# VHH binders against o75319, part 163

Target 1, 181 residues: o75319
Amino acid sequence: GNHIPERWKDYLPVGQRMPGTRFIAFKVPLQKSFEKKLAPEECFSPLDLFNKIREQNEELGLIIDLTYTQRYYKPEDLPETVPYLKIFTVGHQVPDDETIFKFKHAVNGFLKENKDNDKLIGVHCTHGLNRTGYLICRYLIDVEGVRPDDAIELFNRCRGHCLERQNYIEDLQNGPIRKNW
Key: E = the ipSAE of ESMFold2; O = the ipSAE of OpenDDE; V2 = 0.75 times the mean of E and O plus 0.25 times the DockQ between their complexes.

## First folded at step 10 (VHH)

Design la21 (framework vhh_4orz_3; at its last look DockQ between E and O 0.07; V2 from the best seeds 0.00; counts 0 for: pae E 10.0 > 2, placed apart)
Fold by OpenDDE, look of step 10:
Structure la21 (fold): chain B 181 residues (1-181), chain A 120 residues (1-120)
Amino acid sequence: as target 1 above (181 residues)
Amino acid sequence: EVQLVESGGGLVQAGGSLRLFCAASGFTFSSYAMAWLRQAPGKRREWVALITSGGRTDYADSVKDRFTISRDNAKNTVSLQMNSLKPEDTAIYFCAAREYPYLATKYDYWGQGTQVTVSS
């Protein structure tokens, strides 16, 4: 259906580019059918996403959708020039190794193919916070060797909201490094 | 103003040791990966060692098990302990910094370099 996700309105629609990275996080854009349940200023469509990214003088080169449903918007709602990747990621639990690997692989592939530009990897789950933050931080920690607390702080600052799930934070801070290949 | 200043270079006999230092200022040192690179006469610059902001280290095969990179965030320094030096290690050694060693393609900051000469 077109039920607005719980607490979806509470989160900034789009974060800021994470300095030094190609990552930008945002909450899930909602297709037109959701608009009737939203005030005009609350609406955040795929079109709005791209407008907001443009306002930041950035350009999306890839969208990674971590939601565990397909009801929010359709890939056809996106420009053809921007690849869309779905990684079904269960909420509230630490993503499994396969999910982590898929994410890393996608990021690495993008970086390999986009060495000549500065396009961004847009990552979102429902709120663009917990699952999104975990996987981005997991990448920074596992691949870039960033200190966990630094990764978390950077993500939180750029997203404009802090990771909320203690199990995610705990795993990032104290969990094992996951394989990168 | 950002500065990276290398020190510790010099002349050493084969089999000897040197310890290079790089003093950093003007940026948030603890947030950056630090690297040592070297350039021998007539050769291209090559990566030698890296230490991430999180303290993870990586080495070129040619120096692995002989060189050790470390950092002191309290002093904003990165060091390169070079043991079992070989004549082929002769080069100008550069300290460099970038936040993300794999996401980024360029180093953000460079030192001027320090000469290391290993005699036979």
Scores: ipSAE 0.242, ipTM 0.654, lowest interface PAE 1.7, mean pLDDT 94
Fold by ESMFold2, look of step 10:
Structure la21 (fold): chain B 181 residues (1-181), chain A 120 residues (1-120)
Amino acid sequence: as target 1 above (181 residues)
Amino acid sequence: EVQLVESGGGLVQAGGSLRLFCAASGFTFSSYAMAWLRQAPGKRREWVALITSGGRTDYADSVKDRFTISRDNAKNTVSLQMNSLKPEDTAIYFCAAREYPYLATKYDYWGQGTQVTVSS
């Protein structure tokens, strides 16, 4: 059915813009059909996402959705002016090189197309934490040359929650050097 | 040729203030994002503050509310007002410029740096 994702209520809806980057991370917004199972203060819809971004004096220019399903919200719930990309990312395992490449390509394309504005790329998985944090940090490390510990610290602080999966943290810190193709 | 020249560094007591300046030439300054970065002894270079061509500012958490970046497009200058200085702010401070707005570590042009030393 329309089950609230496990532990979804435990996470802050939207993080803060990561300083010096174009990234903002959030948990998956839930369409209205899920709200019957939520207290008013627990709701976080696509509209709530955009309101919270606007309250930060920011604007989304791209949403990258890392989930495997369309059941949480429909792309039609988003303004037509905001591009939406689905990059299916298998959970629980370090994303494979093809997934990492797709993410890097999407971010690089956005940055080039948006070099003359300040719009943000919003990234989410189900909780906006492990897969989201891994791919954002992987980009910062591989493409921008950020030290792994600095990337992880920045993400954790701005998301408001720490990366939890040890295998992701170990891969970010000690994993193989990857090509940016 | 492109030049970024920092000035205003020096020795200051903890709790004090300094204002750094960066004079830019050789490119269309108003079209570039400008940043300050710093490198402490034995540490890697880290981002401190950024100002976009449109005047939006961002700061590293370690300097938020103490440092203020500003730009003057008429004079092709960027400044960094540094208040409530701490010994851990001791570093060489670099001015940098980029055409793409920002991700923290890639800049097209760099200055030579100015030393800031904060004594306790």
Scores: ipSAE 0.006, ipTM 0.361, lowest interface PAE 10.0, mean pLDDT 88
ESMFold2 (binder alone), look of step 10: mean pLDDT 86; pTM 0.872

Design la22 (framework vhh_4orz_3; at its last look DockQ between E and O 0.01; V2 from the best seeds 0.00; counts 0 for: pae E 19.6 > 2, placed apart)
Fold by OpenDDE, look of step 10:
Structure la22 (fold): chain B 181 residues (1-181), chain A 120 residues (1-120)
Amino acid sequence: as target 1 above (181 residues)
Amino acid sequence: EVQLVESGGGLVQAGGSLRLFCAASGFTFSSYAMAWLRQAPGKRREWVALITSGGRTDYADSVKDRFTISRDNAKNTVSLQMNSLKPEDTAIYFCAAREYPYLDTKYDYWGQGTQVTVSS
């Protein structure tokens, strides 16, 4: 259906680029069919996403969609020049090793192919916060060797919202490193 | 005031070892990646080694398996153990710090450098 996700309106549409990285997090954009249920100022469509990214003088090079549904928007709503990757990620629970690996692999692949530009990896789940934050932080910790607290702080600051799920935070801070290959 | 102060440089014979140190102050050291870079006369500055805030290390191919970078967050120091030194390792070695090393080539802070000379 076209029901607005719970608490979706409470989150900033788009975060800021994470300094030193190519990551930017945002909440899920909603296709036009959702607009009738939103005030004009609440609307956040795929088009709005790109406009907001442009306002930041950035450019998306990849969108990683972590939502566990396909009802929010269609890949066809995106410019064809921006690759779209779906990684179905269950909410509220720590992503499994396979999901983590898929994310890492996608990021690494993008970085390998985009060494000559500064395009961003846009990552989102429903709210662009918990699943999104976990996987980005997991990457920074496991692949880049960032201190967990630094990764979390960086993400929270740039997203404009803090990771909320204790199990995610705990896993990032104290959990094992996941394999990168 | 941010400071990075290198030490440990000097003259050493080929095949010898040297340990460089960098003492940091004025910033949250544990949150920064630390790096060593070097510049030989008439050559461009080149990256040598990096250690992230989490302790992950990386090395230039030219020094891999010979050099070891480490950090002591309690003392706010980063060190570079240089073994099996070669004349081509002769350079001014710089300590540098950057808060967000991932996919970023910029450094936030620099030391003044310390001279390393390897004689043949």
Scores: ipSAE 0.022, ipTM 0.359, lowest interface PAE 6.5, mean pLDDT 92
Fold by ESMFold2, look of step 10:
Structure la22 (fold): chain B 181 residues (1-181), chain A 120 residues (1-120)
Amino acid sequence: as target 1 above (181 residues)
Amino acid sequence: EVQLVESGGGLVQAGGSLRLFCAASGFTFSSYAMAWLRQAPGKRREWVALITSGGRTDYADSVKDRFTISRDNAKNTVSLQMNSLKPEDTAIYFCAAREYPYLDTKYDYWGQGTQVTVSS
């Protein structure tokens, strides 16, 4: 069915670009079929996403979708010019090393291909918070050498919501550095 | 027809323990992730614990180290051992099943719930 994800209404649709990075985080956009269960002011469609990014004077160059499902929107609902990548990411637990590596590989590939522009990588899970924040912070820590607390603070401020899952926070702060290749 | 039937709820004093059970039928139990959720009066339904088909477990922070989820594929049951119970654990507890772990909050099948009441 076209059930609205639990707590989805509680989160800001789109965050701000994270300074010094190419990342912007958002909650999952919902295709038109979900809108019959939403008030007009609650709607956040793929079109709404791109309008909000444009309002920030930014442009998306890649969307990384971390959800395990295909039900929220179709890639065909996105502009054909914006690459889309799905990385199935386990929720409620720290992502495994294979998932982390796939995310790092995708980001590194984007940065190489987009070295001559300033386009952003949009990352979302269902709420654009816990899985999204974990993988972005993991990348910043492992690949860019950012201190864990600084990565978490930057994500929280730019997303507009704090990471909620303590197991994710603890792994970022105290867990091992993961392989980058 | 798929059925999930909870049992083991009741009244218990704070600091006490209860064990909930969920009996499942009508689907290939061993292939499903099983979860417990709860809903207190006037509150949103919240996720409590999950056990995957492979036996990996995860818990909400509010119950971590106090609750333990287990499954018995031979008996098609999932259980929730609840220790060190607090008044805020008072809720209707639901058993739920989904085919893929960690996809979102959608569950394919739901039980009717069992009441747990923790007195001060």
Scores: ipSAE 0.000, ipTM 0.100, lowest interface PAE 19.6, mean pLDDT 86
ESMFold2 (binder alone), look of step 10: mean pLDDT 86; pTM 0.872

Design la23 (framework vhh_4orz_3; at its last look DockQ between E and O 0.91; V2 from the best seeds 0.58)
Fold by ESMFold2, look of step 10:
Structure la23 (fold): chain B 181 residues (1-181), chain A 120 residues (1-120)
Amino acid sequence: as target 1 above (181 residues)
Amino acid sequence: EVQLVESGGGLVQAGGSLRLFCAASGFTFSSYAMAWLRQAPGKRREWVALITSGGRTDYADSVKDRFTISRDNAKNTVSLQMNSLKPEDTAIYFCAAREYPYLNTKYDYWGQGTQVTVSS
């Protein structure tokens, strides 16, 4: 059935806005059907996500879902006013150039459509850490020209957890700049 | 208190060269992208060159291959080497800073500008 993802309980639900950027990272919200397997304090639903964002005095303008499945929640569980985009991102391996390009394109499109507000791009995978952190950092490095260690440090601090996958960290630090456009 | 102070402007003959400097203080310089912009009389301020916090550079098409931006994080300076100057390069040149050139729509800090005049 609705099995809680491995180690999902070990991660903070929502990070903090990354200062100076439009990014906020979180773990996958779980629809109500998962709550039978969770203690009340462990629950993190789509509604809980929006409440936590509002408590930070922020507003989501886009959710980018990097998971390879649709079982955790349905887009119908989200307010209709918040665009939702799924970018299927293979886990355990550094995302390929097409996936990186799709992410960059999505961010660029958001910035154009939201230039007159301060809404955030919410990004998540299952845990909101490795794939999420990789793609956000890849954007900061390739598009914004941030040093790899600075991008990683910013993400880790704002997410509240450090990137764990060494192949992702090594690619960010030592890998090639990817084409943006 | 944040300060950006430009220097090195002046009068130069067409075809000549000039080097502008911008001294920065009051913020974490190494975390900021730095830019040069210019404004000619009666025209909009336009972007000229950019150097990101990581050292990557970009240039407006009109100055590409003639101008070179560089930074020295130890001295908190950014410079603009301007070669093969043309009369249309005549403008007030401004140093400006923002952390993320594509994510940030406005510059956080501006200098007061330095005049560059290129004679026919």
Scores: ipSAE 0.564, ipTM 0.829, lowest interface PAE 1.8, mean pLDDT 93
Fold by OpenDDE, look of step 10:
Structure la23 (fold): chain B 181 residues (1-181), chain A 120 residues (1-120)
Amino acid sequence: as target 1 above (181 residues)
Amino acid sequence: EVQLVESGGGLVQAGGSLRLFCAASGFTFSSYAMAWLRQAPGKRREWVALITSGGRTDYADSVKDRFTISRDNAKNTVSLQMNSLKPEDTAIYFCAAREYPYLNTKYDYWGQGTQVTVSS
C-alpha cells in the first residue's frame, strides 16, 4: 500500500557526507503516489533526493536500498546513470552475516570501479538510520578498522539522528568482526 | 598546522634492530590510521605497515613478523619497531596518515621521511 512509514516524517530526508568517506545516508524516498498523504514540505521523492544531494555539491554513484519492501519507489525513478542495489534487510534485528557481506562486497566493488571520481554511496533503509547506520558502521569497523564508538559518532553526527536500537549499538561496540570476503 | 615528524632512522648492521618514531600534530590523531611507507633508491614507494584508528595492524609481506607498528594516542605518536633488518630494508621511511585507509587511495598527511640504512 501507500501508507507512510511510521515516524518517517520525523527524520531528516538526507544526511551529510561522512567526512573522509564516500557514504551518505538518507531516509527512503517515496514515489509520487505517496504525495497525496503528505504536506508539500514533507514530500521527499527520488527527484528530491538528487536535488538535495546536488545542493550539497555531491553526486551519487550508487544507491544501496536496505528496505525490506519495494513499495516505496521504483529503480526506474532513478537516473539510469546511478546504479541501484537492493539488499533486502530485515528491520529491528542485527543483519546476518550474508547481508553484511553483501553490503561490504557492494561497497568494495563500487570503490574499485570508482577510483577516479568522488561519487557517493547513498545508503538508505526506511528511516536511513538503524539498518543504514549499522551497516555503514559495520563496514568502517570491520574493513577500515575504525573504533566502534568513532564510527557510531561519525554516522550519528552526519545523519543528524542517532542510532536508536541498542542491539545494533551493542553489536557494533562489542560484537565480533564479520568476514570481509 | 599539520605536522608529521619522523625520527629514529640511521645506520644499522644486518640483523640489527631500529625503532622509528613519528610525532603527529595539528589533527585529531586518534581518528586517523597511521602508516609507514618506504622508498628505496631507484624504486617506487611501497607500503610497509598500517595501524588503524582502532588499533588493527597490517603489514607488507616483506616485513611481516619482523616489523611491528604501534601507536600512542596520548603522545600522538606512531612507531615502527624493525627487527632482523636486511640490506633490502634500506630506504627512506615515511610516516603518513589518513582516516580511512581502504576507502581512500591517498594519504592526507605525510612526513618528510627518515633514512634507514642497513649494511651487510
Scores: ipSAE 0.375, ipTM 0.727, lowest interface PAE 1.1, mean pLDDT 94
ESMFold2 (binder alone), look of step 10: mean pLDDT 86; pTM 0.876

Design la24 (framework vhh_4orz_3; at its last look DockQ between E and O 0.06; V2 from the best seeds 0.00; counts 0 for: pae E 9.6 > 2, placed apart)
Fold by OpenDDE, look of step 10:
Structure la24 (fold): chain B 181 residues (1-181), chain A 120 residues (1-120)
Amino acid sequence: as target 1 above (181 residues)
Amino acid sequence: EVQLVESGGGLVQAGGSLRLFCAASGFTFSSYAMAWLRQAPGKRREWVALITSGGRTDYADSVKDRFTISRDNAKNTVSLQMNSLKPEDTAIYFCAAREYPYLPTKYDYWGQGTQVTVSS
């Protein structure tokens, strides 16, 4: 249905590009049918997403959708020039190895195909925070060799909100490195 | 003042090894990806190797398994171990830094380069 996700309004629509990376995180954009339940200033549609990205003088090259539903917007709402990838990711629990692998594979594939540009990988879950933050940080830690605390700090600073879930933070800080291939 | 100073270049016989060094100063070294590029006479400059701020490495196909890039953040240095050198590796080798490791066309800082000559 058109139920607004809990606490969705509490989060900044779009974060900032993570320096040194091609990641940008944002909360889930909502299709037009949700607008009736929102104040004009609360609305954040796929179109609004791209406008906000453009305002940052950036360009999306890929959208990775980590939500566990398809009710928020349709891939058809996105420009044809921007690939859309759905990775169904269960909330509140640390993503499994398969999910992590899918994410890493997608990112690596994008980077391989986009070596000649500076387009961004847009990642979102519902709030663009916990699942999104975990997987981005997991990638930075496992693939880029970034220190866990540095990855977390970087993500939090750029997203404008801090990872909230302790199980994600603990896994990032102390958990094992997951397979990259 | 930002500086990148290359060293370690020279003349070596085919099959030999060299280790290049680049000393960086004037910027937050640990936050930058470091790269080696080279330019042979009459050829365009080409990317050779990259190491991200986090330590991930990448190589051009032409040097993969022969060259190794590494960095020492404590000393603000990046090095390039070059093994099994070939005459076609002859070039001026440049050290470069960039904030965004996946933007290959943009480097923030450049060294002056060091000559590597591989004789047959």
Scores: ipSAE 0.013, ipTM 0.307, lowest interface PAE 8.4, mean pLDDT 92
Fold by ESMFold2, look of step 10:
Formats: structure tokens, C-alpha cells, sequence
Structure la24 (fold): chain B 181 residues (1-181), chain A 120 residues (1-120)
């Protein structure tokens, strides 16, 4: 159904671009069928996403959708020129190595193909926080060599909300470096 | 051989301004993102500003609205205009280059640095 995801209203729709990176994080946009249950000021559609990105003087070049469901919006609701990739990511648990590899592969491919522009990779899960923050930080740590605490601080500040799940934070801070990219 | 050579550092009064330059050679300058980083005495090196090959700029919060990075691909230079300088801006400033937009801790090439000292 068209139930509003739990706590979805509690989160800022779109974060700020993460300085020195190509990432921007946001909560899942909801297609128009969900709007019956939302006040006008609470709406955040695929169109609203792109308007907010343009208001920041940014442009999306890829959307990575980490949700484990297909009900929130259709890829057809996005501009045809913006590639869309779904990586089914189980919530509540630290993503497995296959999921981490798929994310790293997608990011690295985008960076190679887009080295002559400044387009952003938009990443979302349901709330744009825990799974999104984990995978972005995992990439920064493993591939870019960023210190765990610096990656987490950067994500939290730019998203406008702190990572909440302690198992994700613990794995980022104290878990092994994954060399699977 | 790749070279990044910083210049324009010196002693400046608080509230004043200074312009740093970085001259690049030995690589295809226009295909690289350029950055300024700084290291104050007893502190870790920190990122200050970045300009991509496409001209997009980005700044650390501590210098936003006071510093401006720019590049001249015809002269292979990047510069940093620093206004409203504070004693806390005192540091060695480094020019760095990378082909892909990665975080400041992963750069392909580094300069030797130029000293900026801001007095009260």
C-alpha cells in the first residue's frame, strides 16, 4: 500500500552536497499517490527532489536507490537522462560484502564516466540516513582512505541528521577495511 | 616531472587579505581538480578549498565567505584569495591536485607549501 514510511516526516528531504565528494543524500521521494496522506508542505515527490537539487545549483548524474521495496516511486518518474540503479539493501543489519561491492562498483563507474563534469551521485534509502550513511562512509573509508570519524562527521553534517544505528557506527569505526572495489 | 609551486605567502595583519598562487607543470592541468590545504602548528592538515576541472568550487566551513579559489587553465595556475584574515588562519598552505574528485586526503600531487602568518 500507500502507507507513509515510519518516521519519514521527521527527516529533512534533501541534504547538502558533501564537500570534496560527489555525494548527496536524501530520503525516498514519494510518488503522487502518497500525497493524500500528506500536508502540502510535507510533500516530497521525484519532481520536488530535482527542483531542490537545482535550487542548490547542483545536478544529479546518478540515483542509487537502496530501498528493499519498489512501491515508493517508479524510475519513469525521473528524467530519462538520469541513470537509476537499485541496490536492494536489507535494513537493520550491516550490509553484506556483495552489497558493499555493488555500491563501490557503481560509484567508481560513475566517477570514471563523469570525470569531466561535476554531476552528483544521489543516494537514498527510506530515510536517507542509516543505510545511505553507512554505504557512503564505507566507500569513503575503504576507497578514499578517509578516517572513520571524519567520514561519519562529514555525512552527519551534510545530511543534517546523525547516523542512528550503533551497529553501523561500530562497524565503520572498528570493523575491517573492505578491499572489494 | 610534475611540479606544484606555491607563492604569495607572508605576514599579514588581522583583518587584511592575501592572495596565494600555485603554478603547475608536468601534467594536463585542465583535467585535474585543484585544492588548497593547510597545516597549523600542532594540528592535522586540513582541507580548505577545491576547484574541479569543470570549475565548481567548494570550501571548508571555517573559510566560507572569506576565501575564494579560482583557476586559470591558460596559465596553469590556481589561486586562493583570502580576505578578513584571522590569527587562526596562520598555517603552511599546500596546493594539491587530483584527477578525480576525491576527498582531500587522497591527492596525486602536492606542492611544498607556503607560509601564511596572521598577526594581531
Amino acid sequence: as target 1 above (181 residues)
Amino acid sequence: EVQLVESGGGLVQAGGSLRLFCAASGFTFSSYAMAWLRQAPGKRREWVALITSGGRTDYADSVKDRFTISRDNAKNTVSLQMNSLKPEDTAIYFCAAREYPYLPTKYDYWGQGTQVTVSS
Scores: ipSAE 0.006, ipTM 0.397, lowest interface PAE 9.6, mean pLDDT 88
ESMFold2 (binder alone), look of step 10: mean pLDDT 86; pTM 0.869

Design la25 (framework vhh_4orz_3; at its last look DockQ between E and O 0.01; V2 from the best seeds 0.00; counts 0 for: pae E 15.8 > 2, placed apart)
Fold by ESMFold2, look of step 10:
Formats: C-alpha cells, structure tokens, sequence
Structure la25 (fold): chain B 181 residues (1-181), chain A 120 residues (1-120)
C-alpha cells in the first residue's frame, strides 16, 4: 500500500551534483497519498524533487528509477519534458550484468544527446543509496576509469550518506571490470 | 517469444487515410514505449512517432498534425492513424518497442513491417 519505506525518513532527500559528472542521486519521491503518514518537514514529493534541483541551480534531463516496484509515484507525476526510465533492479544482491549494461547504455545515450547542455541524470532507488551508488560507481569505474575508492568516496560525499551494503562495496573494490563488448 | 506484428498497410490515393495496427506479445507491453518508423526505397529508416508507457506522444515534423499514434494496453496494441497522405509517405512502416533509453533510435524489439503506398 501506502506504507513509508523502512528507514526512508533517515536519508536526505536529494544529494549534490557529483563534480565532473552528470549524476545526482536522491531517495524515491513519494506521491501525495503517502503524505498522510508524514510530518510536513518529512514530505518529499515529485514536485519537491524538482524544487530542490532548481534550488541547486541545476536541471534534470533524465530520471532513472531503479526500484523493483511502481507504487511510490507514477511517471505522470513528472513534468512531461523530463524522460523517465525504469530499470528493475533487485535489492540486496549485486546487480547482474544485464542490469549494469542497461544502466551504462542509458547513461551513454543521455551524454551523447545532451552534449550541448548541462542537464543532469537523476538516479534513485528506494533510499538513493545502495543500488543507486553501486550503479553510478560501476559506470564511473568501468566507463570513465575512476579508481574504485575514489568513485565510492565521491558518491558518499555528494549523496551525504555512505554506501551501506558490504557486498556492493566489495564488488566495486575487488570485482571484475565489466566491458561493453 | 516477443512478437510485434504490423497490419493495415496498403495502397491509397493521395489525400486518403490508413490506420496501421501493431499487435504485441511476449513482454510487459504496458511498461514499454512504442514507436513507428518508416523506410522508403533507397532511403534511411526514419522515426515517425512515439507513445510512452504513460501515453505521452511525440512526432516527426514531417507527419505532425496528420498522423496520430495511440495505444491500448488492454489489447496490447499500438496504432497509427495516417491522414492526408502524400506520395512521400510511401514506405515500409515498422512497429518498434523500447525500454525507455534516452536515445530515440535504439529499440529492443521490431516488427517485420507493413507496406504503405500512396499514389497521386
């Protein structure tokens, strides 16, 4: 139903743009029906997301939704001018190669089509932390050649929360480099 | 197995109308964007129209105000109403499906196409 996700209130709604990248991470926005269970200062709707992005003097050009459910908000709650992509990503385990490929493909496509602007890719899962951090870091490591520890540190600092899942951290630090060929 | 099957093509006079249909199976149709593309003899394939899973539509400038894309998620169909047809609309029309990548030309599934011929 309209149950608030576990620990969702513990996370900052929106992080900061990750310097040198087009990424910004946030927790899942919740449609208006969830607000009955939230104090006013706890609310974070799709509208609130765009207000917070605008407050940072930024603009979203794509939202990538990594959740394995569609109950939190509908794409219709987003401005029609912002493309939306769902990549169903199972939690608690390292995303499989197909999921990683889909994410890389979407990011590369965005960067090519948006080379003449500075719009951001917004990425979220439920908390905007573990699945989100893993896939962003995997992209930076595999495609941009960023050192694993540097990618993780950058994500943690800009999100405002550290990656929590040890299996994700281990795979980023010690796992294989994934190639697109 | 994923299938996209186009129908409704044929020969029409300039100024006439046709309605194309695409029947989809083998995937979660309601979660995919659907598109029509076309390829005229000796030309590159070009995008014509798109409808998102949420029903937002977009059109190539050459067909805007003449063509209308629509979908029926209950029947797993997408259609293209083509009005005020011109000889330059003559092409093989393809139905395509994409998981929402940002690139407009990247589609996961394709139909075999249906011929539309517009005579003067």
Amino acid sequence: as target 1 above (181 residues)
Amino acid sequence: EVQLVESGGGLVQAGGSLRLFCAASGFTFSSYAMAWLRQAPGKRREWVALITSGGRTDYADSVKDRFTISRDNAKNTVSLQMNSLKPEDTAIYFCAAREYPYLETKYDYWGQGTQVTVSS
Scores: ipSAE 0.000, ipTM 0.106, lowest interface PAE 15.8, mean pLDDT 86
Fold by OpenDDE, look of step 10:
Structure la25 (fold): chain B 181 residues (1-181), chain A 120 residues (1-120)
Amino acid sequence: as target 1 above (181 residues)
Amino acid sequence: EVQLVESGGGLVQAGGSLRLFCAASGFTFSSYAMAWLRQAPGKRREWVALITSGGRTDYADSVKDRFTISRDNAKNTVSLQMNSLKPEDTAIYFCAAREYPYLETKYDYWGQGTQVTVSS
């Protein structure tokens, strides 16, 4: 139903743009039906997301939703000008190759189509941290050839929270490169 | 103090080869992507090659398969092997560094450049 995700309140709603990239991570925005269970200052709706992005003088060009549910908000809650992509991603475990590929493909497609602007790829899971961080870092490592520790540090710094899952960190640092096509 | 110092430029005949070097200091070299750019007289500066902190390489179409970028993190150097040189490769070649290799128009540090002249 409309229960607030565990520890959702503990995370910053929106991170900072990752310098040199098009990525910005945020926790899942919650539709209006959740507001009755939140203090006003705790509320973070799709509208709030866009307001916060604008406050950073940025613009979203794509939202990638990694949550494994559709109960948090509806794509219709987003502006029509911002594409929405759902990639169902199971929590707590390292995403499988298919999920990784889907993410990479989406990012590459966006970059190809948005060479003439500086719009951001907004990525979120529930907390906008572990799944989100893993896939962003996985992309930076596999596609851009970034050193794993640099990717992780960059993400953590910009998100304002550190990746928490050791299996994700270990896979990023020592795991194999995943296919890019 | 951050420094990028290019070397290896010079005069070469068409079809010849040169190897450029860039020695870096004053920053965590291994964490930065390194790039070569060039500027010919009367032309805009153009990107030539990039090597990320992880060693992934990319090239401009005009130099692909002729140029090779590499790095030595132990020596804090980046090199550009230029083969099959053409007169149109004549330019000042610049070494540049950027912490995040995804915005090609932004570099954190620049060298002073080294002249490469390819005679016909």
Scores: ipSAE 0.007, ipTM 0.301, lowest interface PAE 9.0, mean pLDDT 92
ESMFold2 (binder alone), look of step 10: mean pLDDT 86; pTM 0.874

